# VH-VL binders against o60602r691to836: the designs that were tried, part 18

Target 1, 146 residues: o60602r691to836
Amino acid sequence: YKYDAYLCFSSKDFTWVQNALLKHLDTQYSDQNRFNLCFEERDFVPGENRIANIQDAIWNSRKIVCLVSRHFLRDGWCLEAFSYAQGRCLSDLNSALIMVVVGSLSQYQLMKHQSIRGFVQKQQYLRWPEDLQDVGWFLHKLSQQI
Short names: E, the ipSAE of ESMFold2; O, the ipSAE of OpenDDE; V2, 0.75 times the mean of E and O plus 0.25 times the DockQ between their complexes.

## First folded at step 16 (VH-VL; framework fv_tafolecimab)

Design a01 (at its last fold request DockQ between E and O 0.91; V2 from the best seeds 0.89)
Fold by OpenDDE, fold request of step 20:
Structure a01 (fold): chain C 146 residues (1-146), chain A 119 residues (1-119), chain B 106 residues (1-106)
Amino acid sequence: as target 1 above (146 residues)
Amino acid sequence: QLQLQESGPGLVKPSETLSLTCTVSGGSISSSDYYWSWIRQPPGKGLEWIGTIWYSGSTYYNPSLKSRVTISVDTSKNQFSLKLSSVTAADTAVYYCAREDYYDYFDYWGQGTLVTVSS
Amino acid sequence: EIVLTQSPATLSLSPGERATLSCRASQSVSSWLAWYQQKPGQAPRLLIYDASNRATGIPARFSGSGSGTDFTLTISSLEPEDFAVYYCQQRSNWPTFGGGTKVEIK
């Protein structure tokens, strides 16, 4: 695979994702980081069809990490990416999709979309910690899954 | 000013399908920030959430009604609709359409329409 | 299904008095609770969301508190227009409503 993981998130979460994840995980942000990540803002090909970019990112990444936030649930592109990622998992022996809930989302909020609903009903997902002291531990756990 | 208005037959026979439409004005149903829900209230009773839909057509229904409920959206008409099949007297209620805001609460409501199930 | 129990069923008060309404959930709903006001022949109106946030245009005399399973709606000083039925609603799971508290004039 070209990438260790495709990081799928709403563009509205970019600043947060950059500070919370990319700076700590992506090798282009620091030589001390471990993963070659793919994400839209940096790695999508300008002028190419967005769906094509999403599909390429999914299939060229070992894992897909979806950061499911309130913004994510209101972003059609994110939801479509999530569905494609699930489609890929059907062809893989191991689940390549890692769902991370960001923010305080209720079960109801996650159940509104069929793709998300299907995932949360069958698979375990991660929740970003509310306590900043637990972020290090979380990043470690996430890294182990990537 | 966002407004919601329910429309449809006020009388439905048992075993038939209840059909209602909610017309949204003063705002676009295609906004990704909002969901659109149906809620009903039997006479003299409390409120029951029926289901919700996103502009893309993604739906989520009350488990107790799931087998009988279909909610659809028509972005071209700025409308979303409710179908409830195999109705009984227990389905007699005032039916409200409502917008679910960015915090996932119902901030705008239609005036409601009474649907009576009677032979 | 998460069941919300409201108490009292009826609250008889005079204008200017303080009203305290209770909503208890059968299981924790975190802070994902709203309060609605409904007057006869009208649709419910959102008052409070996320347990303690006033919705747009809601007077300061309305306040919400609580978390987990126990929630309270307080009207610090009742106005004539505040006499209505009040419902709590949770969105932890699929939305459910309480049975309502009727605030009536004494």
Scores: ipSAE 0.937, ipTM 0.969, lowest interface PAE 0.5, mean pLDDT 97
Fold by ESMFold2, look of step 16:
Structure a01 (fold): chain C 146 residues (1-146), chain A 119 residues (1-119), chain B 106 residues (1-106)
Amino acid sequence: as target 1 above (146 residues)
Amino acid sequence: QLQLQESGPGLVKPSETLSLTCTVSGGSISSSDYYWSWIRQPPGKGLEWIGTIWYSGSTYYNPSLKSRVTISVDTSKNQFSLKLSSVTAADTAVYYCAREDYYDYFDYWGQGTLVTVSS
Amino acid sequence: EIVLTQSPATLSLSPGERATLSCRASQSVSSWLAWYQQKPGQAPRLLIYDASNRATGIPARFSGSGSGTDFTLTISSLEPEDFAVYYCQQRSNWPTFGGGTKVEIK
């Protein structure tokens, strides 16, 4: 795989993702970091069809990490990527898709979207901690799943 | 200003299908920022959520009604619709269409249309 | 299903009086609760969202409080136009409404 993980998130969340995840996990942010990550703002091919870029990122990455925020839920491209990643999981017999719920999202907000409903019903997701003291432990846990 | 208007027959026979359309004006149903819902109120009674649809066609229904409910969207007409099958007298109600706002609450409502189920 | 129980069923008050309406949830809804006002022959109007935030154009005399299972709508000084039925509604799970509290002229 070209990448350890594709990070799928709404572009409206980029600043948060950079500070919370990329600076701690991505090797291009520090040579002390563990992972070669893929994300749209850096790694997508300019001028290429957006769905093609998403599909390529999914198939060239060992894991797909979807950062499901309020913005993610209102982004059709993010939801399309989630659906496509689920299709890859079925074909590979491995769970490559990691769902992380970010922010104060209710069950209702998540269940309104058919593409993620299966993961939500099975509670097959991680929640980003609300308590800052837990963030270090969460990042360790996430790193072990990547 | 955003306006929602329900339309459809006001009288439906038992066992038949209730069919309503909500026409949205002063705003676009194709927006990813909003959801579109049906809510009903039997005469003299409280409110019951029926279901919600997103512009993509993704739906979520009240579990007690799910087997009888279909909500659909027609973005080219700026409309969404409700079909409720196998109706009985218990389905007599004022039917409202509504918008769900950014915070997932119902901020705009149609005026409502009474649907009576009677032989 | 999350059941919302509103009390009292009816408040009989005069203009200028303070109204206090209660909504209790069968399980925690965090702060994901709204209040609506409905007058006869009209659609509901959103008053309060997320337990305590006034919707656009709602007068300051309306306030909401509470979290978890216990919620309150307060109308600090009733105006003639405030005599109506009030409903609470949660969106922690699929939406449910309370049975309503009718605020009527004594």
Scores: ipSAE 0.826, ipTM 0.932, lowest interface PAE 0.6, mean pLDDT 92
ESMFold2 (binder alone), look of step 16: mean pLDDT 93; pTM 0.945
OpenDDE, look of step 16: ipSAE 0.930; ipTM 0.965
ESMFold2, look of step 17: ipSAE 0.810; ipTM 0.928
ESMFold2 (binder alone), look of step 17: mean pLDDT 93; pTM 0.945
OpenDDE, look of step 17: ipSAE 0.926; ipTM 0.964
ESMFold2, fold request of step 20: ipSAE 0.821, 0.822, 0.814; ipTM 0.932, 0.932, 0.930
ESMFold2 (binder alone), fold request of step 20: mean pLDDT 92, 92, 92; pTM 0.942, 0.944, 0.944
OpenDDE, fold request of step 20: ipSAE 0.936, 0.905; ipTM 0.968, 0.957

Design a02 (at its last look DockQ between E and O 0.80; V2 from the best seeds 0.63)
Fold by OpenDDE, look of step 16:
Structure a02 (fold): chain C 146 residues (1-146), chain A 119 residues (1-119), chain B 106 residues (1-106)
Amino acid sequence: as target 1 above (146 residues)
Amino acid sequence: QLQLQESGPGLVKPSETLSLTCTVSGGSISSGDYYWSWIRQPPGKGLEWIGTIWYSGSTYYNPSLKSRVTISVDTSKNQFSLKLSSVTAADTAVYYCAREEYYDYFDYWGQGTLVTVSS
Amino acid sequence: EIVLTQSPATLSLSPGERATLSCRASQSVSSWLAWYQQKPGQAPRLLIYDASNRATGIPARFSGSGSGTDFTLTISSLEPEDFAVYYCQQRSNWPTFGGGTKVEIK
């Protein structure tokens, strides 16, 4: 695989994702980091079909990490990516999709979208910790799953 | 300002299908920012959520009504609709359409329309 | 289904008095609880969301508190226009409403 993981998130979450994840996980942000990550803002080819970019990212990454926030649930492209990621998982022996819920999203909120509903019902997912003191532990746990 | 308005027949016979339409004005349904719901209130009783739809057509229904409920959206008309099949007297209620905002609460409501199930 | 039980069913008070309304959930709903006001012949109006946040345009005399299974709506000093039915609603699972508390004039 070209990438260790494709990070799928809403563009509205970019600043947060950058500070919370990319700075700590992506090798282009620091030589001390472990993962070669793919995300839209940096790695998608401008002018290319967005769906093609998403699909390429999914299939060229060992894992797919979806950061499911309120903005994610409101972004049709994110939901499409989630669906494609699930499609890939059907062909894989291992679960390649890691879902991380960010913010105070209820079960109902996650269940409102058909693309998310099935995953929430059948698969385990992670929740970003509310306490900043637990972020380090969470990143470690996430890293183990990538 | 956003406005919602319910429309449809106020009388439905038992075993028939209740059909209502909510017309949204002052805002577009074709937005991922909001969800669109139906809620009913039997006379003198509390409120019951029926179901919700997103502009893409993705739906979620109350489990107690799921088998009889169909909600659809028409973005070209800025409308979404409710169909409730096999109605009985227990389905007599004021039916509201509402917008679900970010916090999953209902911040905008229609005036409601009374639907009476009677032979 | 999460059941919300409101008490008392009816609260008789005079203008200027403090109103305290209770909503209890059959299971924890965290802070994902709202309060609505409904006047006769009108649709409900959102007052409080996520237990303690006032919706836009809601007067300061309305306040919400609580978490888990026990929630309270407080009206510090009743105005004539506050006499109505109040409903709580949870969003932890698919939306459910309480049975309502009627605040009536004594």
Scores: ipSAE 0.365, ipTM 0.817, lowest interface PAE 1.6, mean pLDDT 93
Fold by ESMFold2, look of step 16:
Structure a02 (fold): chain C 146 residues (1-146), chain A 119 residues (1-119), chain B 106 residues (1-106)
Amino acid sequence: as target 1 above (146 residues)
Amino acid sequence: QLQLQESGPGLVKPSETLSLTCTVSGGSISSGDYYWSWIRQPPGKGLEWIGTIWYSGSTYYNPSLKSRVTISVDTSKNQFSLKLSSVTAADTAVYYCAREEYYDYFDYWGQGTLVTVSS
Amino acid sequence: EIVLTQSPATLSLSPGERATLSCRASQSVSSWLAWYQQKPGQAPRLLIYDASNRATGIPARFSGSGSGTDFTLTISSLEPEDFAVYYCQQRSNWPTFGGGTKVEIK
């Protein structure tokens, strides 16, 4: 695989993703970091169809990490990427897709979206910690899943 | 000024399908920022959420009604609709369409339409 | 299903008095609770969202408080237009409404 993981997130969350994830996980942010990550703002091919870029990112990445925030839930492209990643034919359906809920989202807010409803009902997701003291253990846990 | 207006028959026979349309004006269903809901109130009683739809067609329904409910959206007409099958007298109510705003609460409501189920 | 129990069912008060309305949830709803006002022949009107935030255009005499399972709507000094039925509604899970509290003129 070209990438260890494709990070799927709303462009409105980019600054947060940089500070919370990329600076700690992506090898291009520090040579002490562990993963070769893919994300739209750096890695998508200019001039290529956006859907094609999303599909290529999903196919060329060992894992797909969807950062499900309030912005993600209102972004049709993010939800399409989730659906495509879920539909990728692998030996187990959901082993490649990691869902991370970011922010104070209720079950109702998540369940309104059919594309993610299965993950929500099975509680097949991680919650980003609200307490900054817990971020270190969360990043370790996420890294073990990648 | 955002306005929601329910339309449809006020009288429906038992076992038939109740069908209502909500027309949205002064705002756009296709913006994706809002959700669109049906809520009903039997005469002299409280409120019951029926279901919610997003402009994409994604729906979520009250579990007690799910087997009989279909909510649809037509973004080109700026409308969304309710179909409730196999109605009985228990389905007699004022039916409201409503918008779910940014915080996922119901901030704009139609004026409501009474639907009576009677033979 | 999350059941919301409102009390009292009816609150008889005079203009100028303070009204205190209670809503209790069968399980924690965090702060994901709203209050609505409904006058006869009209649709409900959103007053308070996320337990304590006033909706746009709602007068300061309306305030909400609580979290978890116990919530309160307070009307600090009743105006003639405040005599109506009030409903609480949670959105922690699929929305449910309380049975209502009717605030009527004594």
Scores: ipSAE 0.796, ipTM 0.918, lowest interface PAE 0.7, mean pLDDT 92
ESMFold2 (binder alone), look of step 16: mean pLDDT 93; pTM 0.949

Design a03 (at its last look DockQ between E and O 0.88; V2 from the best seeds 0.86)
Fold by OpenDDE, look of step 16:
Structure a03 (fold): chain C 146 residues (1-146), chain A 119 residues (1-119), chain B 106 residues (1-106)
Amino acid sequence: as target 1 above (146 residues)
Amino acid sequence: QLQLQESGPGLVKPSETLSLTCTVSGGSISSGDYYWSWIRQPPGKGLEWIGTIWYHGSTYYNPSLKSRVTISVDTSKNQFSLKLSSVTAADTAVYYCAREDYYDYFDYWGQGTLVTVSS
Amino acid sequence: EIVLTQSPATLSLSPGERATLSCRASQSVSSWLAWYQQKPGQAPRLLIYDASNRATGIPARFSGSGSGTDFTLTISSLEPEDFAVYYCQQRSNWPTFGGGTKVEIK
């Protein structure tokens, strides 16, 4: 695979994702980091079909990490990517999709989308910790899954 | 300003299918920020959530009604619809369409339409 | 299903008085609770969301409090237009409503 993981998130979450994840995980942000991540803002080919970019990212990454936030649930492209990621997982022996819930989302909010609903009913997902003291541990845990 | 309006027959026979349409004006239904719901209220009783749809077609239904409910959306007409099959007298109610806002609460409602199930 | 129980069923008060309405959930709904006002022949109107936030255009005399399973709607000083039925609603799970509290004029 070209990438260790495709990081799928809403563009509205970019600043948060950059500070919370990319700076700590992505090798282009620091030589001390471990993972070669793919995400839209940096790695998608301008002028290329967005669906094609998403599919390429999914299939060229060992794992897909979706950061499911309120913004994510209201972004058709994110939900489309989530569905494609699930599709890939059907062909894999191991689940390549890691779902991380960011923010305080209720069960109802997650269940309103069929793709998300299907995942949460069958698979475990991670929740971003509310306590900043737990972020380091969480990042370690996430790294182990990537 | 945003307005919702229910339309459809006010009388349905038992075992038939109740069909209603909600027409949205003053705003586009094709926004990812909002969801669109049906809620009903039997005469003199409380409120019951029926189901919700996203503009892209994803639906979520009340488990007690799931087997009989179909909600659809037509973005070209700025409408979403409700179908409730195999109705009985227990389905007699005022039916409201409503918008779920950014916080997932119902901030805009139609005026409601009474649907009576009777032979 | 999360059941919301409202009390009292009916509250008889005079204009200018303080109204306190209760909503109890069968299980924790965190702060994901709303209050609605409904007048005869009208659709419900959103008053409070996330337990304590006033919706747009809602007068300051309306306030919400609580978390978990116990919630309260307070009307500090009743106006004539405030006599109506009030419903609580949770969105922790699929939405459910309370049975309502009727605030009527004494």
Scores: ipSAE 0.923, ipTM 0.964, lowest interface PAE 0.5, mean pLDDT 96
Fold by ESMFold2, look of step 16:
Parts: sequence; structure tokens; C-alpha cells
Structure a03 (fold): chain C 146 residues (1-146), chain A 119 residues (1-119), chain B 106 residues (1-106)
Amino acid sequence: as target 1 above (146 residues)
Amino acid sequence: QLQLQESGPGLVKPSETLSLTCTVSGGSISSGDYYWSWIRQPPGKGLEWIGTIWYHGSTYYNPSLKSRVTISVDTSKNQFSLKLSSVTAADTAVYYCAREDYYDYFDYWGQGTLVTVSS
Amino acid sequence: EIVLTQSPATLSLSPGERATLSCRASQSVSSWLAWYQQKPGQAPRLLIYDASNRATGIPARFSGSGSGTDFTLTISSLEPEDFAVYYCQQRSNWPTFGGGTKVEIK
């Protein structure tokens, strides 16, 4: 795979994702980091169809990490990417899709979206910690899933 | 200046389909920022959520009603609709359409329309 | 289904008095609870969201508190326009409403 993981997130969350995840996980941010990550703002090919870029990221990445925030839930491209990644997971016996809930989202907020409803019903997701002291262990746990 | 207005027949026969439309003015359903819901209130009783739709077509329904409910959106008319099949007298209620705000609570409501199910 | 039980069913008070309305959930709803006011013949109006935040344009005499299963709406000094029915509503799971508390003039 070209990438260890594709990070799928709303562009409105980019600053948070950069500070919370990319600086700690992506090898281009630090030589102490472990993963070659893919994300839209750096790695998508300018001028190509956006869905084509999303599809390429999903098939060229060993894992797909969807950072499901309030912004994600109102972004049609993010939800389409989630649906497409599920299609790959069904053709692959090992789950490649990692769902991370970011922020104080209720089950109602999540269940309103058919594309993620299965993961929500099965409790098949990680939740970003509310206490900043717990971020270190969360990043370790996420890294083990990647 | 957002306004929601319910429209449709006020009388429906048992076993038929209740059909209502909510027309949204002063805002756009296709903006994608909000969810659109149907809520009903039987006369003299409390409120019951029926279901919610996002403009892209994703729906979520009250589990007790979902086998009989269809909610749809027509972005070209800035409208969303409710169909409730196989109605009985228990479905007699004032039907409201509503918007869900940023925090997923119902901040704008239509004035409501009474639908009576009677022979 | 999360059941919301409101008490009392009816609260008879005079203008100027403090009203205290209770909403109890059958399971924890965190702070994901709203309060609505409904006057006869009108649609509900959002008063409080996320347990304690006043919606835009809602007077300061309205306040909400609580978390988990026990919630309270307080009207510090009743005005004539406050005599109405009040509903709580949770959105922890698919929305349910309480049965209502009618605040009526004594």
C-alpha cells in the first residue's frame, strides 16, 4: 500500500487534525513518527475529480481512519468516502475502516446518517478522549489499530 | 426570517396514506447545514418525533413508526414531505414540520396542521 | 426508547412566583436535553438546549440545570406570558418528549 492510512475528515477540522494527529503520527511532520499518512490537503492530485482522489486514497491505503466530528456529519464528501471505504471492507475479511468519534456526539447525531449507522449500532468506533491527559494513550491505541 | 408551513389534506380515511408537505421559505433545504423533521401531537397530548431527513436523502425514523413512514425531500421546490401509510384513528394529530439547529434541537417549527383520521 | 417523566403534571402559581419543573430520564442522557414552551394553539418554542443554555431571545428568568437523569427548568419570576405547557426533550438517542408540565395561573 502507498500509505499506512488515509485520514478522512472535514476540511473545517484540518487545523485540529494537524495538531492532534498529523504532528504525532505522520513521518513528514517528524522523523520520530511512524506512519506515512494520506490526507486531502497535502496528497490529493490537483485537477482530478474529487471522488477519484477519494477512491484512490482508499484503495492505496492499508487503513482508512474516518474522524467523525460534527463537521464530518454535514459533509457529503466525507460520508460518501465512508460508504466507499465500507465497500472495500466488505471485500476484505479484515476491517480496514477505523471510525473515530471526535467531540461530544450523541447516538442520535450519528444514527441520522445511514452510511455510518451500522458502525454506530455495533459500537464499532473509538472515541477521542475528553481529557487531554488521555490523548497519549489514545494515540497509542490508534497506532496499534493502524 | 425562516418560515416553515405544513400543507395537505386535513381528513384522511382509515387504512389510507396520510401525505403532508412542508414548504420552507427564507432559507434553503439544499444548503446542507440543517436537518428537517416531522413531529406530531395528538389532541390534548404530548409530542412524538416521527423522523428526520437530510437534504442528501438520508433518513432516520421513530422505530415504532418506521414500517409506515416515508420522508422525502425536493430541493428544487425547497420542500420536504411526510407519508404515513395504513393510518388509524390513533394517527389523528397536529403535524408539525421543524428544523434541527446546529445543536440538533428543534429551533423552527411550522404552525402545525390538524389531520383527522375518520371514516 | 428513553422515557422522560415530567413532574408535576400541573403547577398552579401566581405571577411573580418561582416555577420549578422537573424532568427525569429513564436512562442517562448526559446533558443532551432541551426544554420547550407551548401556548394553546401554537407550535412549541425552544427555550433551553443542552440542559442549561438559553436559546436566542429567551429571557434571563428561564434557566435549566441537571445532567444524567435529573433535570430542572426554573422560571425565577413568572410573567403573564409564561403560563403555558412545558416539555422536555432528549436527543441522546432518537428524540423523545416528556408528557409536559402545565403552568397555570392560580
Scores: ipSAE 0.786, ipTM 0.915, lowest interface PAE 0.7, mean pLDDT 92
ESMFold2 (binder alone), look of step 16: mean pLDDT 93; pTM 0.947

Design a04 (at its last look DockQ between E and O 0.86; V2 from the best seeds 0.83)
Fold by ESMFold2, look of step 16:
Structure a04 (fold): chain C 146 residues (1-146), chain A 119 residues (1-119), chain B 106 residues (1-106)
Amino acid sequence: as target 1 above (146 residues)
Amino acid sequence: QLQLQESGPGLVKPSETLSLTCTVSGGSISSGDYYWSWIRQPPGKGLEWIGTIWYSGSTYYNPSLKSRVTISVDTSKNQFSLKLSSVTAADTAVYYCAREDYYDAFDYWGQGTLVTVSS
Amino acid sequence: EIVLTQSPATLSLSPGERATLSCRASQSVSSWLAWYQQKPGQAPRLLIYDASNRATGIPARFSGSGSGTDFTLTISSLEPEDFAVYYCQQRSNWPTFGGGTKVEIK
């Protein structure tokens, strides 16, 4: 795999993702970090079809981490990427897809989207902590899943 | 200014299918920013959520009605619709279409249309 | 199903008085609760979302509070146009509405 994980998120969340995840996990942000990550703003090929870039990121990454926020839920490309990543996982004992719920999202808000409904119903997701004191433990937990 | 308007027959016979359309003006269903819902109110009674649709066609329904409900969207006409099958007198109500905003609150409502189920 | 119980069923008050309306949920809904006003022959009107935030165009005399299972709508000084039925609605799970509180002129 070219990447340890593809981070799938809405472009509206980029600043948050950079500060919360990339600066602590991605080797290109610091040589003390552990993972070779893929994300659209840095790693997608300009001028190529967006779905082709998404498909390439999913197939060349060992894990796919979907950061499900209010913005994610309103982005059809993010939801399609989620569905495509599920297709890769269908025949495997280990799930490549990690769902992380970010922000104050209710069960109702998540259940409105058929693409993610299965994960939501089975509670197959992590919640980003609201308490900043828990962020270090969460990053450790996420790193173990990657 | 965003406006929602329900349309459809005001009288439906028992066991048949209730069919309503909501026409949206002053805003776009295809923008994907909002969700679109059907809510009903039997005469003199409270409100009941029927279901919600996103422009993609993704739906979520009230579990007590799910087996009889279909909500669909036609983004080219800027409309979404309700079909409720096998109706009885208990389905007599004012039917509202509504928009769900950023916070999933129903911030815009149609005027409502009374549908009576009678033989 | 999350059941919302509103009390009192009817609140008889005069203009200028403070109205306090209660909504209790059968399980925690966090702060995912809204309030609506409905006048006869009209659609509901959104007043409050996420327990305490006024919707656009709603006068400051309307305020909401609470979290978890217990919620309150307060109208600090009733105006003639405020005599109506008020409903709470949760969105923690698929939406349900309370039975309503009718605020009527004494």
Scores: ipSAE 0.708, ipTM 0.879, lowest interface PAE 1.0, mean pLDDT 91
Fold by OpenDDE, look of step 16:
Structure a04 (fold): chain C 146 residues (1-146), chain A 119 residues (1-119), chain B 106 residues (1-106)
Amino acid sequence: as target 1 above (146 residues)
Amino acid sequence: QLQLQESGPGLVKPSETLSLTCTVSGGSISSGDYYWSWIRQPPGKGLEWIGTIWYSGSTYYNPSLKSRVTISVDTSKNQFSLKLSSVTAADTAVYYCAREDYYDAFDYWGQGTLVTVSS
Amino acid sequence: EIVLTQSPATLSLSPGERATLSCRASQSVSSWLAWYQQKPGQAPRLLIYDASNRATGIPARFSGSGSGTDFTLTISSLEPEDFAVYYCQQRSNWPTFGGGTKVEIK
C-alpha cells in the first residue's frame, strides 16, 4: 500500500484534525511520527474526479480512518467515502475501516444514515476522548489499529 | 423564508396506503445541513415521529411504523413524500412535515394536513 | 423507546406569573432535549433545543434547564400569548415526545 491510512473527515474539521491527529501521526508533519497518511487537502489530485480520488485513497491505503463528526454526517462526500470503505471491507479478510466518533453525537444522529447505522450495529467504533488527559492514550490505541 | 406545505388526500380507506407530499420553498432540500421529517398527531393527542430522510435518500424510521412506512425525496421538485401502508383508524391524525436543523431540532413545520381513515 | 413524562398535565396561572414545567425521561437523554409550544390549530413551534438554548426569535422569558433525565421549562412571566400546550422532545434515540403540559389561564 502507498499509505498506512486514509483519513476521511469533513473539510470543516481540518484544523482540528491537523492539531489532534496529523501533527502527531503523519510523517510529513514530523520525523518522529510513524504513519504515512493520506487525506484530501494534501494528497488528492487537483482536477481529477473526486470520487476517483476517494476510491484511489481507499484502495491505496492499508486502513481507512473515518472521523465521524456532526460535520461528517452532513457531508455527502464523507458519507460516500464511508460507504466505499465498507465496500472494500467486504473483500478483505479483516476490516480495514476504523470509525472514530468525534464530539458529542447521539445514537439518533448515528442512525440516520444507512451506512453508518449498519456499521454501528455490527462493528465496534472508537470515541474521541472528552478529557484532554486521555488523548495520548487514545492516539496510542488508534496507532495500534492502523 | 423557508416554508413547508403538506399535500395529499384527506380521506383514506382502511387497508389502503396513505400518501402525502411535502413541498419545500424558500430553500433547497439538497442542503446537507438539514434533514426532513414526518410527524403526526392524532386528534387531541400528542406527537409521534414517523421518520426522517436526508437529501441523498438515506432514511430512518420509527421502529413501530418501519414495516409500513416509506419516505422518499425528489430533489428536482424540492419535495419529500410519505407513504404509510395498511392504514387503520389508529392512523387518523394531522400529519406534519418538518425540517431538522443543524442541531437536530424541528425548527420549521408545515401547517399540517388532517388524514382521516374511514370506510 | 424513551418515554418522556411531563408534569403537571395542566397548569392554571394568571398573566405575569411564573410557570415551571417538568419533563422526565425514562432513561438519560444527556442534553438532547427540545421544547415546543403548540397553540390550537397550529403546528408546534421550537422554543428550546439542547436543553437550554433558545431558538431564534424566542423571548428571553423562556428558559430551559436540566440534563440526563430531569428537565425544566420556565416561563419567568407569562404573557397572554404564552397560554398553550408545551411538549418536550428527546433525540438521544429516535425522537419521542412527552404527553404535553397545558398552560391555561386561571
Scores: ipSAE 0.934, ipTM 0.966, lowest interface PAE 0.5, mean pLDDT 96
ESMFold2 (binder alone), look of step 16: mean pLDDT 93; pTM 0.949

